# Ledger of designs, part 5: VH-VL binders against Cap-specific mRNA (nucleoside-2'-O-)-methyltransferase 1

Target 1, 225 residues: Cap-specific mRNA (nucleoside-2'-O-)-methyltransferase 1, of Dictyostelium discoideum (Social amoeba) (q54wr1r214to438)
Amino acid sequence: IFINRAAVKMANIDKLADLLTPIIPVPGKPRDFIYFGDVCAGPGGFTEYVYWKKTRGGKIKGEEGLDLDDVVKGFGFTIKGQCDWNVEKFSKQIPIHNFVKEYGLDDTGNILKSENIRDFSSKVFYNTNGFGLQLFLADGGINTDGKESLQELMLQQLILCQILTMFETIGRGGNFVCKIFDTFTPFTIGLLYLVYQHFQSFSIVKPFTSRPLNSERYIICKNFL

## First folded at step 1 (VH-VL)

Design fa4 (framework fv_falbikitug)
Fold by ESMFold2-Fast, scan of step 1:
Structure fa4 (fold): chain C 225 residues (1-225), chain A 123 residues (1-123), chain B 113 residues (1-113)
Amino acid sequence: as target 1 above (225 residues)
Amino acid sequence: QVQLQESGGGLVKPGGSLRLSCAASGFTFSNAWMHWVRQAPGKGLEWVGQIKSKTDGGTTYYAESVKGRFTISRDDSKNTLYLQMNSLKTEDTAVYYCARDYLEYWGSAFDIWGQGTMVTVSS
Amino acid sequence: DIVMTQTPLSSPVTLGQPASISCRSSQSLVHSDGNTYLNWLQQRPGQPPRLLIYKISNRFSGVPDRFSGSGAGTDFTLKISRVEAEDVGVYYCMQATQFPPYTFGQGTKLEIK
């Protein structure tokens, strides 16, 4: 069904935290409709899971009065290139034609640039009529083949920029999922405390399908205040 | 020792059915993701499908070439993996291997393989 | 599907000499978790496949240190520093970054002579 491990990982996170049921309905949409964002998440495993779950495995096509725009709408932001979105490889039964791929003002998908964050945020708010996102997913990692000396600094900046993008786009009652590493730094701990202060609940989890020996964890934050 | 042993292969006519079994021993089968991989005579490897552990939802995935015709299941009480093959075609002729997903790095590699069982589909 | 392409398809090598096999993927194999799930399998004549190397360069338990893997992104190499008679067989690269499906290279046959 799913094209990569990230979709399986998201399924496990959702089972633990029930992230796809909105607390505050979107005006003008059916009760279970959500807007969601997925940043730094190429090739799109988290997006694949959300569309799969919300469309009941593609079964919405048979429902009277419902089209995809009444079920779910996603906004993606990832670096343009080799790890870009791969939606054409998703299960063919999952309708995903209303998924919006964004690459920022400079068309690179580089979330480390504030202009690109601002452009993405503007487009999200315009396309959600100012309501914002009910689910924000951040699955960013660092690939610095041959440039490992920059890895820790870039990872710190990546987490900062993902959190900033979340704050710019999330709506009240929204849920947030973010991949974390090396939480021992004072900077990262400070960022997580800031996030902690803005949600009703905060958890750190290692999904069952994550490698047992790696340092990969996810923060799961529910109900943006 | 950790072992996988396939059985149930044989000669079948196009349109027929076969059920393959894979007996596991030497590890906690219920925790493992399991795969079926096939190899046509003199050809390379082709992934057929996967079943996750019950804890991970018991989800099954299939290659497009077999989707709708093959079904993977497991019986953790018997430490056995199954592949139910329906509507068999001549291009399904291959040695079928069961393989274990590497337990320390789930979804990463196939670390233990069975000896394989030959399925021949011909008139 | 990610297509895996191996070169050469056949590699005759003198006993004791080095051998190398290349594998190229049609798309990057970097997973969202930061790992690259490129694996190498060995299949000796009449035997099932055997895991040699996982995640580019990690030797599986019991694999001799004459086997090494390297590479990144879309280009990977398996190297045997000193080929032994027991190394005869077909070698496959495999990707586990994007599934379904998992995909394999077409195989490289290693022969002594």
Scores: ipSAE 0.000, ipTM 0.403, lowest interface PAE 22.8, mean pLDDT 80

Design fa5 (framework fv_falbikitug)
Fold by ESMFold2-Fast, scan of step 1:
Structure fa5 (fold): chain C 225 residues (1-225), chain A 128 residues (1-128), chain B 113 residues (1-113)
Amino acid sequence: as target 1 above (225 residues)
Amino acid sequence: QVQLQESGGGLVKPGGSLRLSCAASGFTFSNAWMHWVRQAPGKGLEWVGQIKSKTDGGTTYYAESVKGRFTISRDDSKNTLYLQMNSLKTEDTAVYYCTTDSEYVYTSGSYTYAFDIWGQGTMVTVSS
Amino acid sequence: DIVMTQTPLSSPVTLGQPASISCRSSQSLVHSDGNTYLNWLQQRPGQPPRLLIYKISNRFSGVPDRFSGSGAGTDFTLKISRVEAEDVGVYYCMQATQFPPYTFGQGTKLEIK
């Protein structure tokens, strides 16, 4: 039972795009194994969905005899504090003990700092033996006091830093999901065009579970070139 | 048009129980983090606890003074926040306010934390 | 817990004159996200608290220009450039950088002389 609507949104997105089946297998791992990243992701709804789906609701160990490290491994990055990871609230049957929580060089989880992005990238490549991520999830957003101009600037910075983190960590053939809002500034359009040029396919979707008044949308990018 | 309205306060004996309600209108309650804040007569403000939105996990946090005795819950279908108070002490005598941040929340961990919407308060008196 | 300390606790002021309230925190209020969650609330007699200022210096909607906030780290100030009769009440600083718990100052009572 998913207690976080982000898990339900990810399930809806995955049903449309088949994001959890790797095009390029990880050497030394079973065909269906993936490394994935989840940034700006506390309390962990996207992470909960990926582990649930890949472990078949926790059944893989008993039925197939596979170790969790042969099924899936995730890397999380989110701001440290009250809205941090809440793995204890995940479905009790989902094995998640190999999930790695990262907070960057300064231990804050602030993705707006380039040194934190570099630290996260370094740790991802070390722990993936240089292969990188087959799935990168970015569900970040902001609250800037309802002031439209300030909100737009902060959203631009957040989207930029999520995209930069993706470019630093994604492997060839990887898939990318990123939250965007209906803010079509020249800067944001330019960023999306840059992303478009690096993937085989690019689509913009509004999840079925999004509220009518919510401006929330996702880009779904498949097969990093 | 944004409004919070508390109810359920009253006189109760030490060791007793009481349940407060807070009715919300004019904003999307299901997306909001909700708080209880209390104020003893003639004293300052004290944060009691919070409950996150369902989208952010619905997790609850409490001040140390009420932990284990008070429970916060919500019914999004009724746009209502609750505070169940058990094992009440004379020190719990206060006006209880529900409060929230009216800002749209885009991501868990990215909140204003301003407490800009407040109810009128409901008085809880614990005495023998 | 972060302790918030206000000075003065009582401020008698003449109408039209300026008023200033200080707030000090026991620890830095700079959050890991780079923001400083220091807010100011006003409570008029018999009414619930009302947000005046959030994140140090941002006036909330409908708050008059005569209210201003400033400060950084652990030392913050609320100023009223010219006090009006409607400003009578208790003013609280509040931190939302580290929770649980959110913590408030003791309050400063502003009265007209």
Scores: ipSAE 0.000, ipTM 0.411, lowest interface PAE 19.3, mean pLDDT 79

Design fa6 (framework fv_falbikitug)
Fold by ESMFold2-Fast, scan of step 1:
Structure fa6 (fold): chain C 225 residues (1-225), chain A 122 residues (1-122), chain B 113 residues (1-113)
Amino acid sequence: as target 1 above (225 residues)
Amino acid sequence: QVQLQESGGGLVKPGGSLRLSCAASGFTFSNAWMHWVRQAPGKGLEWVGQIKSKTDGGTTYYAESVKGRFTISRDDSKNTLYLQMNSLKTEDTAVYYCTTGYFDESYYFDYWGQGTMVTVSS
Amino acid sequence: DIVMTQTPLSSPVTLGQPASISCRSSQSLVHSDGNTYLNWLQQRPGQPPRLLIYKISNRFSGVPDRFSGSGAGTDFTLKISRVEAEDVGVYYCMQATQFPPYTFGQGTKLEIK
């Protein structure tokens, strides 16, 4: 069904936390409609899962007066190039033609640049009529290209920028999922505490499909205050 | 050779609606980011909104003064840009210009149409 | 929003003499890519705006050499070395470094005295 391991991870996370059912409906849209964002997430596994579930495996029927824009709309942000979106390899039954891929003001997809975060946030703001996102997904990781001494610093910067982008785009009642690692610094703990203060619930989980020895964890934050 | 021609302007009462069109020729319209810019009589320029090319996601942006009332769309098969204006106010009275930024020149308004006058009055 | 401020608002000039228009931005217009997206537009009476200069100092196609742009950061200048009758009109600076919105100066009216 899913061609991407990240889609399977997201399915596990959603089963635990029921993240795709909105608590605040979008004005002018059907009750179950959601706007969502997916950052640092090429080739798009989390996006694949969200579209699959919201479209009920692709069973949207235009004859019922429903089209994709009445079911789900996603906004993606990822580095341009090798880790870019690969939506053509998604399950053929999943309609995804309204998914918007963004690469920031400078067209690089680099979330570490504040102008790119502002550009992405502005686009989300206008395309949601100011409502914001009901689900924000951040599956970012780092590849230091053998530069192990930079790993901790780069990871801290990545987590910070993902959280800042979330704060700029998430709507009231929105849910947040972000990849974290087992190594905690005072900086990272401070960021997680800041996040904790802004959501009704906060959990740290390891998806069942993660490798047993992997340090990968996810924070699951529900109901943005 | 690049030409932009606006149409659809006219006189309308407050609360009314108008749909403006901009017919484009002389360039690959489908690759261009398109903008609407307005100018009230005797006043300066005000950016109204933008629509990206479909290959770049077709995303739209609006000035705060028109957000929620105006909608920008495009039809690449007809080389035409549209501005749907709803809930018009007297302060929307202006000449409306469409302008283009080529894909690699999107940060400056390189070509402009002649403009179409929209008057909102009782 | 970045605010663009032009001086003077009106510039009476004698034919053949130079003219200078200043533009100040409330924030630096230097983009992270190293470019500065400050542009100048000309609007002749009864006509649509026309792009004159982009990225501080680059003349757009068909723009005479007598027009030149300069500046950096927040302070920019448009100069006309020898004003001709066809140069009458309103000149606008604009920024495209941070959007939305794109913002314009209030305009400088160039008149022949």
Scores: ipSAE 0.000, ipTM 0.382, lowest interface PAE 24.5, mean pLDDT 79

Design fa7 (framework fv_falbikitug)
Fold by ESMFold2-Fast, scan of step 1:
Structure fa7 (fold): chain C 225 residues (1-225), chain A 126 residues (1-126), chain B 113 residues (1-113)
Amino acid sequence: as target 1 above (225 residues)
Amino acid sequence: QVQLQESGGGLVKPGGSLRLSCAASGFTFSNAWMHWVRQAPGKGLEWVGQIKSKTDGGTTYYAESVKGRFTISRDDSKNTLYLQMNSLKTEDTAVYYCTTELEWSYGDYYYGMDVWGQGTMVTVSS
Amino acid sequence: DIVMTQTPLSSPVTLGQPASISCRSSQSLVHSDGNTYLNWLQQRPGQPPRLLIYKISNRFSGVPDRFSGSGAGTDFTLKISRVEAEDVGVYYCMQATQFPPYTFGQGTKLEIK
């Protein structure tokens, strides 16, 4: 069984925080069922991990006994095109046929556009019968071009839009994982403090699988209040 | 079926060059981190180097003993890993294995090496 | 670099008897994520290595339950409760807590008397 390195990163985070066990069960679903979202996440490593874990490495088949819709359901939101979802290259042992790819109102997948966030949020709300997500994953990043001030502004806006999308889709008791960088603007600090205020616990971690020279960290937030 | 198959080994003189290949099948090669590990006759295992997937930056790392002489590369369109060996020394004589981690046990990443090729013998002598 | 030291280097054992191999690291193998990346490999004569045990005590798929691992920090042990003919080979401990480089013990040769 092959797993993408982004999936390995998520596995390490999940081991520390037990993110895939819902504190509040979804009405009408088995106790361990979750709805989850994965934004800015092409080609889909975090999604691959969640489906792998919830289906017990593919041992749960929808066609035999338990329906996949009683195990897990994911909603993805990423830029359409070259860095889009690559689910055909996921481990073939993992059933993922109920995973929903969303690209927003304008069909671009651009999370920086408020109309696309609203469209994604509306679809999540409708498809979860208003319950929302038990897990929200945000692994967005921006390639640097060597201009520090421009890079700071773009990363700041990306993190903001990921957090706003989380607030619009997460349900009570939900868990949140978001990639951050060592960018300490007053606005970003204030935004993280706002996130801190809305969860029972807040941690900042550097996964073992992230590169030593990489400034990436993850905030891990448990139990949305 | 998951398989790794090394080729390109042989006899070469000190100071010479040789290129090893590792053909991968049965898994999504482009997402895998790949390693070269060698074993001198009757000796233990020595990690030679690693190349990450393109998603993880495609970065290469080398053991100090081969740094500057060996280069690891990959061709994802051909599912093939390469080891270019230059300025070969008699101490480079070994069986060279390509290896990776593919199996996920108990939902844990263990940084182990569970898939190995059969190895290819490189002999450096006059 | 973390240095891995194995004892004994050679272990002649009678079929059906237990065998034990020790591994010591020059530094603690506890990673900042709380895991200990200490693995055991088996190499049968003329074969490539195969993974036996990962993260101290977890048996890899297909590995018989007569193999067990234990330890913490810097001291680790691989035990075979009842040695079988197919167990002949060299056993290596390896660390993946601090890389690059990955480092291996010098190996323990298990042979039948």
Scores: ipSAE 0.000, ipTM 0.441, lowest interface PAE 16.7, mean pLDDT 80

Design fa8 (from fa1 with heavy chain T99A T100R D101G Y102D E103Y T105L V106F Y107G G108S S109E; framework fv_falbikitug)
Fold by ESMFold2-Fast, scan of step 1:
Structure fa8 (fold): chain C 225 residues (1-225), chain A 124 residues (1-124), chain B 113 residues (1-113)
Amino acid sequence: as target 1 above (225 residues)
Amino acid sequence: QVQLQESGGGLVKPGGSLRLSCAASGFTFSNAWMHWVRQAPGKGLEWVGQIKSKTDGGTTYYAESVKGRFTISRDDSKNTLYLQMNSLKTEDTAVYYCARGDYYLFGSEYFDYWGQGTMVTVSS
Amino acid sequence: DIVMTQTPLSSPVTLGQPASISCRSSQSLVHSDGNTYLNWLQQRPGQPPRLLIYKISNRFSGVPDRFSGSGAGTDFTLKISRVEAEDVGVYYCMQATQFPPYTFGQGTKLEIK
């Protein structure tokens, strides 16, 4: 069904945690509508899964009188040109025409720049009428190209910036999924404790689609307080 | 149009070293898991090792037969994959192929494109 | 390691006739995600391997309809409904369910008689 490995991974995570059903309905929208964000996760596997699930594999697009804007709306933020959105590789059954791609103030998609986070946050709140996101997905990695000695520091900064972007955009009752790696610093542990304090539930999981030797894990956080 | 081109093969004595390169084009190299697979003359295929994409952590994995002797690395700025081969043995004689893991899944459920191969001969 | 065993190792076939290659794994190839990562490769003489079929039965782009894959668990089959001259070569099954290592069958040499 899914073209992108991240989409299969998200399906597994969602099955474990039921992340796509909002506990607080969006005013003026049907009960099961959600706004969601997908950051640093190019080329869009998590986005593919969310649209597939919410549109029932594209079947909702065919229903008379139902607009995609009454079903789901996503906001993407990823590095331009490197892990950019590759929506033409998504299943052709999935309608995605209302998905919004953002690249920040400087048009680079660099989440490590606070100005880009502020720009993304402003656009999310403008486009959600101040309600914010019911699902925030962060599947980020680092492309350091010859800066290998800084890889762990840069990954630490990436996790920080993904969490900050989540805090800037998430609405009450929202759910958060973020990729982490097995290497933890005291700073990263402190960040995870901060996240833990702001959600009703916090879990660390290894997706079933994550192969035995993958070091990746995900934090799954439900119900932003 | 996906293209993979290996180079660096040749004749070496047992205990010697060689570095193979694989030049990639026609896709976003940094998003792909890359593999080395070898084939001894007249024999079947043997997986040598892999390197994950930078976005997936860039970790490397090796077949037991080469672990500790071979090192896989990548330079995403040059769209190039490398295989550093040390302490070569006669049983390492083979055509070495680089292969791309399935691009859309950012993993390696299958190897969708292969290079032409480069011959490494380890002989005294 | 998962061991992949192919039969036959050599298959002389008359042009226009069907050919069938079997592949057996030493343990189930069903991954915990429910998918079965069994793939088939073709290697023509003097050429690199080429992906034919992935995840049991899905034809890779550009692969003719005469090629089909089937099977489940530990037993898999590659069928060529009507062998053509360009089909000469060695066919390999491979598993990507458990790694490292990825493992391959010994190969089946398809020859025209």
Scores: ipSAE 0.000, ipTM 0.435, lowest interface PAE 16.2, mean pLDDT 80

Design fa9 (framework fv_falbikitug)
Fold by ESMFold2-Fast, scan of step 1:
Structure fa9 (fold): chain C 225 residues (1-225), chain A 125 residues (1-125), chain B 113 residues (1-113)
Amino acid sequence: as target 1 above (225 residues)
Amino acid sequence: QVQLQESGGGLVKPGGSLRLSCAASGFTFSNAWMHWVRQAPGKGLEWVGQIKSKTDGGTTYYAESVKGRFTISRDDSKNTLYLQMNSLKTEDTAVYYCTTSYEIYSGWTDYFDYWGQGTMVTVSS
Amino acid sequence: DIVMTQTPLSSPVTLGQPASISCRSSQSLVHSDGNTYLNWLQQRPGQPPRLLIYKISNRFSGVPDRFSGSGAGTDFTLKISRVEAEDVGVYYCMQATQFPPYTFGQGTKLEIK
């Protein structure tokens, strides 16, 4: 059982879109292996779901044991400190020992800094032998306690940086999931149109676990061109 | 105004069964996530389980202490939440509250904003 | 499971004086969406719990402004600026950041001297 609501959210999104099966196999890996990225994602709910799903709750070989490097490998990027990864609190059934936590060049995890995006992208390039990610997850949000005008500006910057990081790390045929909100600015609409142009399919969904009052939506983009 | 009213509590022997009901009014029950929370006499609060709306998948989650013994269900046509309690233990003795997260739900935010008056379940020999 | 620990367990206060209750979580309550789902509940004697504060510092509908919440990460505080007779009861902090299960503090009993 998942220990945080982001994992439950990702399960619902994956059920709708079948996001964890790669269209293009990773060279040198088994057919169903994926590299994935999870940005702005501490304490790690999306990562927990992906590892759980790909390892079949920790038993991909049906009692034979598990070689995780032949199943899945994730790269995380999140603010260091209070919003940090909490992988020790994931279900004990989920093996995650090959998950890579990145905090960028300045070790802060701040995705709004271009040097940190470049550092993360370099690490992904190195660890995937230049192949890139088959799944990119961006569940970055804003503090709802903030002022509306400040929230809109911060949201624009956050969405931009998540999309830029995706473009720098995603591989051909990769899938992209990104949190968005109902109130669109011309800037955000332009970004979404740019994303739309780079994927075979683009949809906007409200997860099954979202209630009517929730303004939260996700774009689900399949097959990076 | 939002109202929740539990019923079905009583005295039962260890190993017995009880079915609790929670009648809801004053909000759109079919869209609401519902929870059961219990409180042993003189003790603190313990979450028992939840059920999401049908639109959100109708999924159920349970505390480890009750998993396999308790089942949560709902009847949206009757605005009623249920808790089926089987294989009852003395440790299950508590006031059982139904609660919802409706008024201020935001992105899976469960605040437990409204509570019923509770119904007492006593498991004793 | 996230463990929630409250101090003090009992708080005798004089009417009109301030009261403060602390809550500590065994791990950070910051969700991946940037919000902290730390809530405070009030339970008056013989009554069901009532939501007072959600997401650290936001007062629920009808909650008087003498109640305030603060904190971050793992350490949180509920303050009552001037205690009224109706404030007698048990106060619980709870977390909704990671579930199942949702977890509660053990409760702090507020008593009038």
Scores: ipSAE 0.000, ipTM 0.411, lowest interface PAE 20.0, mean pLDDT 79

Design if1 (framework fv_ifabotuzumab)
Fold by ESMFold2-Fast, scan of step 1:
Structure if1 (fold): chain C 225 residues (1-225), chain A 124 residues (1-124), chain B 107 residues (1-107)
Amino acid sequence: as target 1 above (225 residues)
Amino acid sequence: QVQLVQSGAEVKKPGASVKVSCKASGYTFTSYYMNWVRQAPGQGLEWMGDINPNSGGTNYDEKFQGRVTMTRDTSISTAYMELSRLRSDDTAVYYCARGEYTIYSGSYEYFDYWGQGTTVTVSS
Amino acid sequence: DIQMTQSPSFLSASVGDRVTITCRASQGISSYLAWYQQKPEKAPKRLIYAASTLQSGVPSRFSGSGSGTEFTLTISSLQPEDFATYYCQQYNSYPLTFGQGTKLEIK
């Protein structure tokens, strides 16, 4: 059972784009192994989906003692506190014990701080032996009451910081998923064009589970150049 | 168009089990949680649990834990709810309902489409 | 568990009246609240989600407001088809919980 509805969105996106099969294998790992990152990830829906899918609902445990470290390993980054990971409520069938929760240099999980991005990136490269991530997930959003102008500015900063964190951690051949909204400023357009230039494939999709009136979209980017 | 069609009314003795089905059509079955909600005669709505049709993973309200089992068959887009060791206070209309969610992560589901309901009567 | 309490449990009103139904959560649920309408012997139908967002096809006389722990459903000008039982539901955390319901009856 998924902890939040982000997992259902991720399942729909993965069905369309086949995001969990790496085009470049990780050296020293089995062919289907991936390192992945999940930023703004609390309470953990995208992370739960990836572990569920890669472990086949936990069924890998019985196959000649397959170690979880030979199947999948995730690195998460989210604000400590209110929207933090609730891994205790993850399905008990899904092995997730090698998932790494990061909160940045100042231990806040604030991705808007450059020192926290650098700390997260350093830990990712250390733990991947410099290879980087095959999948980067960014489902960040905000809910602010009656603050539409502030909401737009905060969303621009959030999207920028998610994209910067992706560029610092993604490996060659990696896939990228990022939530976006319909308000397109020159800044946001420039940012998306930068992303477009660095991937072999670039798509903008509305998940089938999203509302028709919902402004939520995702960019799906395949094969980091 | 989205439809949820449930199985017919059941009459059971105390201690028996009942299994209610909910056949979905008009959407991708594996893309939405399926919830079960019951309503005793003259009373309000009570959430029992949900199932992720893609993974088969379930969440149950603690009141039903150990007595309820939720399953699905993706080949026929059908969800099932089985309640065992029936008591007279299990007499209710049982609904399946499709879970929908907000754009922000961290929230759970609210319901958009509901089945017509299945009346389960537990008589002594 | 988050307890949802509705007020009043019963409301009698006339066509054309403005009516309000309140829903209180035992702890903060942000705006993660939905409202449902149920007519006798029928399944519930969703009116509102995210505390204030009207479902497509629901008449504009229905509106929702509130955040945190205090929420209100308003019907600005009652119509005959509006006489039903109304339920609030929180989706901030498991288990999902409903209010006890408000029965709206014609005077």
Scores: ipSAE 0.000, ipTM 0.428, lowest interface PAE 15.5, mean pLDDT 80

